# VH-VL binders against Arf-GAP with Rho-GAP domain, ANK repeat and PH domain-containing protein 1 (ARAP1), part 5

Target 1, 186 residues: Arf-GAP with Rho-GAP domain, ANK repeat and PH domain-containing protein 1 (ARAP1), of Homo sapiens (Human) (q96p48r954to1139)
Amino acid sequence: ASMGDTLSEQQLGDSDIPVIVYRCVDYITQCGLTSEGIYRKCGQTSKTQRLLESLRQDARSVHLKEGEQHVDDVSSALKRFLRDLPDGLFTRAQRLTWLEASEIEDEEEKVSRYRELLVRLPPVNRATVKALISHLYCVQCFSDTNQMNVHNLAIVFGPTLFQTDGQDYKAGRVVEDLINHYVVVF

## First folded at step 4 (VH-VL)

Design q3 (from q1 with light chain S31D; framework fv_patecibart)
Fold by ESMFold2-Fast, scan of step 4:
Structure q3 (fold): chain C 186 residues (1-186), chain A 120 residues (1-120), chain B 107 residues (1-107)
Amino acid sequence: as target 1 above (186 residues)
Amino acid sequence: QVTLKESGPTLVKPTQTLTLTCTFSGFSLSTSGVGVAWIRQPPGKALEWLAHIYWDDDKRYYPALKNRLTITKDTSKNQVVLTMTNMDPVDTATYYCAHRGWYTGYFDYWGQGTLVTVSS
Amino acid sequence: EIVLTQSPDFQSVTPKEKVTITCRASQSIGDSIHWYQQKPDQYPKLLIKYASQSFSGVPSRFSGSGSGTDFTLTINSLEAEDAATYYCHQSYSLPYTFGQGTKVEIK
């Protein structure tokens, strides 16, 4: 599919999430969990662009193997895919509501609000958020080696998923909250 | 302790390309969450954000100028470079580089600025 | 893009008087407004971040308030050294934009 297609228009895999997301997450889970600076470090620009183009054209035919792609190229391709979604992962319609939920002082009310908002997402978006946050929870479990704790991941993925330029601290807080409360929210 | 300093030509002829370098100390672009921005100010006018770059090489440009702007970094030299093509007299301004965080929307430390005059 | 409109453009104030500068955004921006002070021939200095949070080292006479579309910077008791142009800046969405500035002079 062309760059700029909405999440619901993406090629879906067997798990009801975009094949691009599945391919990238699976590869990083196999080869990248102990890579220092995973998701913080950028891949080579031309390799990342070429990989993303091939994934957009026919993600099912793209076979990522250890040694054939650098993990930083794959992680950068995933970030660019998510950042470039026209409606965003959390949708334009719900974006501000998600950001405002991060400011709820009472922890139990905050978690309850996130759970409610997840149910209101389109099915593909909800499944994709769950898959991504589950993956990030896994990444931070190896933070002693990869140096990417929950806060570091929130700094990277807040702006990526809410399509800010890194300025909105609320976006990072949403990501941090979802990772920290993964078990009770999902 | 955080210090930034702009350098480059102070006089540019119309149609030429401007290249400005920001050299900094007290922080590193190898540190997660750190970024550097370029902001300009024409004489007697308001501040105008041009571009910024983050530690992970993520780049943003002012939309109306993005076809003319390129921002790059050299992490080992603690430098960020801004290139602007096809200079016009209306681009005459003091050009600043400034420190910012990924997590923070404000510009907390600024260079002294360099005045670039575009004239024949 | 988000347009920030400051009021007034210029204010001449007697020392020790209270100064109020407003910044209005063309759409809601939450608390993503920041205030800078620029003295003649100097670089801008951050005063207030996220509408109401004072930056380190900034005198307590400076305060900020507001949310959504209407924001205010207050100088509780003007000192001679406060003669400067003040700018608001929004970080809510790209492109980042600044207000046109408010020049404060001592009478």
Scores: ipSAE 0.000, ipTM 0.449, lowest interface PAE 18.9, mean pLDDT 87

Design q4 (from q1 with light chain G30D S31E; framework fv_patecibart)
Fold by ESMFold2-Fast, scan of step 4:
Structure q4 (fold): chain C 186 residues (1-186), chain A 120 residues (1-120), chain B 107 residues (1-107)
Amino acid sequence: as target 1 above (186 residues)
Amino acid sequence: QVTLKESGPTLVKPTQTLTLTCTFSGFSLSTSGVGVAWIRQPPGKALEWLAHIYWDDDKRYYPALKNRLTITKDTSKNQVVLTMTNMDPVDTATYYCAHRGWYTGYFDYWGQGTLVTVSS
Amino acid sequence: EIVLTQSPDFQSVTPKEKVTITCRASQSIDESIHWYQQKPDQYPKLLIKYASQSFSGVPSRFSGSGSGTDFTLTINSLEAEDAATYYCHQSYSLPYTFGQGTKVEIK
């Protein structure tokens, strides 16, 4: 929660979603839905870093083209952007509350709790979560080809979005729950 | 239908500059997501990608030849021009222009090709 | 840069026989491989895009398969008009590269 470290301080598009997120999600939707291991595979470190630097400098002017940035470089840039947000996508203030919601045993109560928590996120964060989960729902629809089912995406994005070291299973469960209940939660 | 046609000199002397023009129909470089590439083939050898240009004037060049190559477009004339400086006999090849999309890595429509011979 | 190696360089085949051409990439390129047919004194024509997708108008006897580093173009029953040189092409990363070509002749 410091000055200069929130999602709202990024370059924002017309829908209050960071342009970096929009550019990467759009590119993966066009080129990467059938790519085996999408989001699990890492791009080339130097290419990913240069792409992310270009996006941070002027995302509106970055046009991603097939054969110039591999889908794995783009997916890695998106993951790194989200992981490195100082306040996090779910905010530091609400992080533990989201993780605790994943422990609710009654499914209807759990879904109701997630809806309540989404409303309490800042507008930019809420819109970004919705756009990202919508995208991941789309990715898993091609899991027979890309090998990335809901559980696989949760393993990747749990630590990424909640900034864990991969040991907190609750982070993955939040992501899995949001994807599985996308229609009802959003 | 999509058609492309290469034009330019068929004979070039060593050290001279080659200028080739690709004239096309059936698509426009004012359309978002469209590009045109130049590919060459020395006699009896494999295809070599040289450069491409997109609707937004973004350009890419084969790294080893970048200092010799310039690609430009004239959207109103449906033309893409390739310029290659300091021609050498090793640059003797059939030069093709081809259509590609921004999100499509393949070359779906090609010109007939123009053979450029570099000799004294 | 990514190097594409085709095998064999040349094959002479009896009509109606199955032809298999392989393309090996020096690193994983997912499915970003495309196949072209070039007949003598003609420009290359796209046959297969993204390893396995047939381009419009291409006869069903042509098929592609593979992912990662190993790719195959198959002609399941060779016709006389299939005598040509076949090239693989990767669009995984710049610079784009092509294989050295496989020449198919009729016996």
Scores: ipSAE 0.008, ipTM 0.509, lowest interface PAE 12.2, mean pLDDT 87

Design q5 (from q1 with light chain L94R; framework fv_patecibart)
Fold by ESMFold2-Fast, scan of step 4:
Structure q5 (fold): chain C 186 residues (1-186), chain A 120 residues (1-120), chain B 107 residues (1-107)
Amino acid sequence: as target 1 above (186 residues)
Amino acid sequence: QVTLKESGPTLVKPTQTLTLTCTFSGFSLSTSGVGVAWIRQPPGKALEWLAHIYWDDDKRYYPALKNRLTITKDTSKNQVVLTMTNMDPVDTATYYCAHRGWYTGYFDYWGQGTLVTVSS
Amino acid sequence: EIVLTQSPDFQSVTPKEKVTITCRASQSIGSSIHWYQQKPDQYPKLLIKYASQSFSGVPSRFSGSGSGTDFTLTINSLEAEDAATYYCHQSYSRPYTFGQGTKVEIK
């Protein structure tokens, strides 16, 4: 994947998602689910940057091994990759529609609206959202140990995925809704 | 097999309170995502949604009738009860209870209905 | 409140003919429309959910289509047992509402 590539231009893996996302999610699933503050804690800036540069050059050749990469460096690389997508994970064209859906008061119509919006995403974006939310659902299942419940993950990933300044509570609510309703939405 | 059945008085006088009970089998309101709704149909007229209740005791009412309606559940007895105050002849209708999911908008299984006549 | 208007109110149809019933919503409701069949003195039975998805056990001659504001229920070859009143129902916004019904009779 080269600098400035959109999600659909990334090197894709077996699940029709970017190899960068697959590599990071797989490593965190193997080594990071019980790590306190996973995704909240930042990795070392230089190590995170070097890892992300390696993944951007040739993600398929990057093999993350237990003990060689700190979990926080890998989680930070994933967040930075998602944050820096030129068109965003939810696309700029649909961004406001997703945020507006979070304000629907009726839970069942809100979930129905999210399902409708998911099928309108480009295939790679839709698959990537599913893979990411599935992973975050898994992370929060270990919240007694890692201290990252659904709300904590929403605070981290809202601004990351919707590319906001952290003041937009609607972005966090979209993430929280998708995690809480993962089984029904996907 | 999912089965629902309504029970209650068939004749009510104006100003009285109506109490209807829905008894069901084949599902439980202890199951996450499960709900039961009440829908009525005046003779020869369209269907009208009144209220529903979910496994977590979340309750929703038709806004224009909200002040007259109360819906409750007894999970251990597999029953949902609808109470409607200040009955009027225009409330004469067949009253149905129906199964509904939290994230499904449709009513997939219905009771046989009970005709409630408001007269005199 | 979302108003659903069905057309026609009534139709008398020869067996094996195609029947088309329409339902128009007063505002866009996506695909949150469901269709029910009610025979005389019986409770309604779900036929089609979310505009186009057949409910379990429903004969394949019943199909649904549409999105937004305009929806259609089609019976591609009417059978005698299909004589009934058909209702559309929206679940997009509370209060949930039903159309006025379309009565289908056999000639």
Scores: ipSAE 0.000, ipTM 0.456, lowest interface PAE 17.7, mean pLDDT 86

Design q6 (from q1 with light chain S31D L94R; framework fv_patecibart)
Fold by ESMFold2-Fast, scan of step 4:
Structure q6 (fold): chain C 186 residues (1-186), chain A 120 residues (1-120), chain B 107 residues (1-107)
Amino acid sequence: as target 1 above (186 residues)
Amino acid sequence: QVTLKESGPTLVKPTQTLTLTCTFSGFSLSTSGVGVAWIRQPPGKALEWLAHIYWDDDKRYYPALKNRLTITKDTSKNQVVLTMTNMDPVDTATYYCAHRGWYTGYFDYWGQGTLVTVSS
Amino acid sequence: EIVLTQSPDFQSVTPKEKVTITCRASQSIGDSIHWYQQKPDQYPKLLIKYASQSFSGVPSRFSGSGSGTDFTLTINSLEAEDAATYYCHQSYSRPYTFGQGTKVEIK
């Protein structure tokens, strides 16, 4: 029912993250990890829009079945949901701080800064970032087949999560850093 | 290919601490999104979820039993350990460990179960 | 906590007949319901996940449906090996809970 709701205002699921997020992540984990260009390829605009509207109306009643939904429609719905969050996944208040953290030269200090910034996020945002990055870590484990390595995922999700138009390389670097340091940061 | 097996004492005296070990194969707790849960079933009764642990050491407990339960993992040994303090005859049950994912709500593979009897 | 109530508690069925088991949640849980089969002295086996999705290797005679508060597990044509207790399980919120079980016996 609410397109413009912040992350904490969404229907929350079993893992304390929005139902829309875990529905899409679960489907792609089951059906899409070996799909070439997963997240890079766009679904059909009308199918993606209808799916996202159904998820926003009542995500718990949306059944994603292997063979019935194209993985690219599901991945596009997830990207659009994250892109369209009014306050963003990393919040508008902390956006610049996250981007500046990506410029820290010392890797150990950079990772420490990311951990600090994660605890400053609202609980739902923090849990959702963890779930999403964990999922992207799994996606890149199949990069030999799906062609989506860490760099490719960073190009897609940087602009999506930080709501940039693609010219801010720092957004991609944050995503790349979080994936590369997943086991240490989370 | 996925197997889980519970081990530990089959008889426990009231007030003692129970320690159960789940040893598994066919998956690793070093794999992102993987978890292991403990579920019990008193004789002739329904299933009760107790706790689960994930690859990243994130832990969840049944709220009413949280003060009695501890779940830990040893990723290198493919083991998950549950401890439960202050055992009572009502805790007599078959204890199962089961595979669970971070993004999935179901328990897809289960151990054979181990019956723990609490009696003096 | 969310309470799951199954109906019936017990059903004795002739082979080849259709079996219907219902599970009612005390509040709306979307499709976060899963069904398990437990034969005597054995561990539970997953049959249906997220209300209607069949788990790998499960015979096609098993199907699930429903959403919100009312869910159904159907065995289209009962076979002798289907004699078991069936449990529903919700993953909507912690603590995760199970129904009391429905025992299905062959006539």
Scores: ipSAE 0.006, ipTM 0.510, lowest interface PAE 13.1, mean pLDDT 86

Design q7 (from q1 with light chain Q53E; framework fv_patecibart)
Fold by ESMFold2-Fast, scan of step 4:
Structure q7 (fold): chain C 186 residues (1-186), chain A 120 residues (1-120), chain B 107 residues (1-107)
Amino acid sequence: as target 1 above (186 residues)
Amino acid sequence: QVTLKESGPTLVKPTQTLTLTCTFSGFSLSTSGVGVAWIRQPPGKALEWLAHIYWDDDKRYYPALKNRLTITKDTSKNQVVLTMTNMDPVDTATYYCAHRGWYTGYFDYWGQGTLVTVSS
Amino acid sequence: EIVLTQSPDFQSVTPKEKVTITCRASQSIGSSIHWYQQKPDQYPKLLIKYASESFSGVPSRFSGSGSGTDFTLTINSLEAEDAATYYCHQSYSLPYTFGQGTKVEIK
């Protein structure tokens, strides 16, 4: 079976998000929350590539129990999967609108705009964003140990999810806003 | 084609140490994600996982038997060895070695098994 | 450790009938259940992996379902060659554990 071009064409799990996403998130939640530099540190390139290839072939059969994979290889596989989505997690059609929303000065208006944009995402994309941001909220709760606060996660995931230049702060601001306002937005 | 075969003594006296060798072909324990497990089955009873060894030499043991079990590999010979100390008649079982595929939790290929009888 | 309880222990079935074997876990294990077939004096063979995925070369009459704590193996239209003991196995948590087995015989 082909992986397809959009998130909805991927292997889907019980919560209607890609199996690759929930398997990686689950593993990092069990094994990686206290790992220093989680998501900032890169896994070994060849191991990450092989892991991602096996996840794309049959994500359910990949065994990611504690101790069997380095957390940095799993986190790198997840980042690469999200980065390489042809239409992107936030979709190409809505990317600029999301980035522009990050510049809204009034906090209540900004949060309202993000809620509106989430509703406009395809269901699989919306569910995947919620699952990912929920996970990043958990990661930053351990920032005293893992050194990955909200700002650090935004630096990593902004360019990854929006495929922007590292000099454009807007992508990071979107990620930061979604983490900080998780309870109200989702 | 993946094949595995167990070898070792078929009769062991109480208190002796059992050493079993699994010789395999069709894969290498140098390959990331791959492992070999030992599983036993007493006559008429359920399967019991004992231990496995991973490509990176990480080892896992059944907790209740941990102090009696040692698993090692010789990657150049395509062999995995299980050692079990202080054998008792209740350890009488057919012992299997099995392949763990690349990043998998299931056992996809098994050896034919070797019956080990512990008797005085 | 996670305990797996199979039901029934024994089943005698007429050829071509549907067989259902149940495996219940003492705690939630997601989809980390695997099913094996063992014929007398033979080694176990993998049938179904991760609750519902068929292993290569396994006849289509075998299927698996379930998640969490309750899992089933189904043989749609039993053949004579299917007389065997069937075992479930969980890989969710160490130590890995197996069910007690279900013996299927043909009438």
Scores: ipSAE 0.006, ipTM 0.472, lowest interface PAE 13.4, mean pLDDT 85

Design q8 (from q1 with light chain S31Y; framework fv_patecibart)
Fold by ESMFold2-Fast, scan of step 4:
Structure q8 (fold): chain C 186 residues (1-186), chain A 120 residues (1-120), chain B 107 residues (1-107)
Amino acid sequence: as target 1 above (186 residues)
Amino acid sequence: QVTLKESGPTLVKPTQTLTLTCTFSGFSLSTSGVGVAWIRQPPGKALEWLAHIYWDDDKRYYPALKNRLTITKDTSKNQVVLTMTNMDPVDTATYYCAHRGWYTGYFDYWGQGTLVTVSS
Amino acid sequence: EIVLTQSPDFQSVTPKEKVTITCRASQSIGYSIHWYQQKPDQYPKLLIKYASQSFSGVPSRFSGSGSGTDFTLTINSLEAEDAATYYCHQSYSLPYTFGQGTKVEIK
């Protein structure tokens, strides 16, 4: 894998989350919360690829400025980075356990299981999940304008974070549960 | 306490090059996230964004004028310079420099403006 | 480029009256609209940023609203000092553009 492909390779010093994630989330929070179809709409393929390559090479030097970078290119770059993680954001070792937790019938037990699984993630993965879900919680707060409610975000990020096709409903359920229970699990 | 002030010639002949200097205080272009823009206003007309420069030397120009415009900075002097070539009477306007941030698209502090008249 | 159209072009208003100025964008720009006040022979001053956020030191009678393509600036109770031209400005996409301006005069 080339330099900058893993979560830890994107960290600087004592940073809790990858610089790529920070840069993209920060830009979308400033410029993209009211953008219709944010995360559902794709950026232009070659622009997204060039941006992602720049971020992978030297994310610290990439400064995304309002009006100068399309929000859909930034959101697509973030999704591709997360989807292409070699071990996945939730890790290969724990992937099935997370998906199984989504099937727990009792809501309080399910929330407790998610909290337990978050603690078992490597520190950088845990911090990244928290940052991402916090951001998605913020995005859905503007759903009247951007048209991306919790369910819409779950459809997009389930397959992205668990590296599945769109038919795995359990992946979407995990994302939906984490957003809906953000306050109690994080 | 942010202040900006424009300086340069008030009268320019057609085909000449205009050079305007913005001198500022209360912020530094060595500070991450800081930028300076040039905006003009022809007499009785609307405002027109021309160019801006950031602390990291990233530069943006109005597309229709980019071949005539150059923006540079001297961080040690707290100055930003705009050069515009091949001046024409239609370029007669009050020219402003203004402060902006890297994340922010608004212009929060402006210079007083300098009227540049282009005539023979 | 994004075109911003303001209405009305001109408004003559009695003191203490409510003034509403609209700005329409040629495409959706979210909340990326900012409002400036320019008094005769003076430089523009920022009033409202990101559609509805008041800039520091701006009187509470000024407020902004809107999203997408339709935005409004409201002066709730006009004072004599508010006679000026008001401009909207979009930062959604380069090149940055301004509306044509709305001139507000006291009767």
Scores: ipSAE 0.007, ipTM 0.551, lowest interface PAE 9.6, mean pLDDT 86

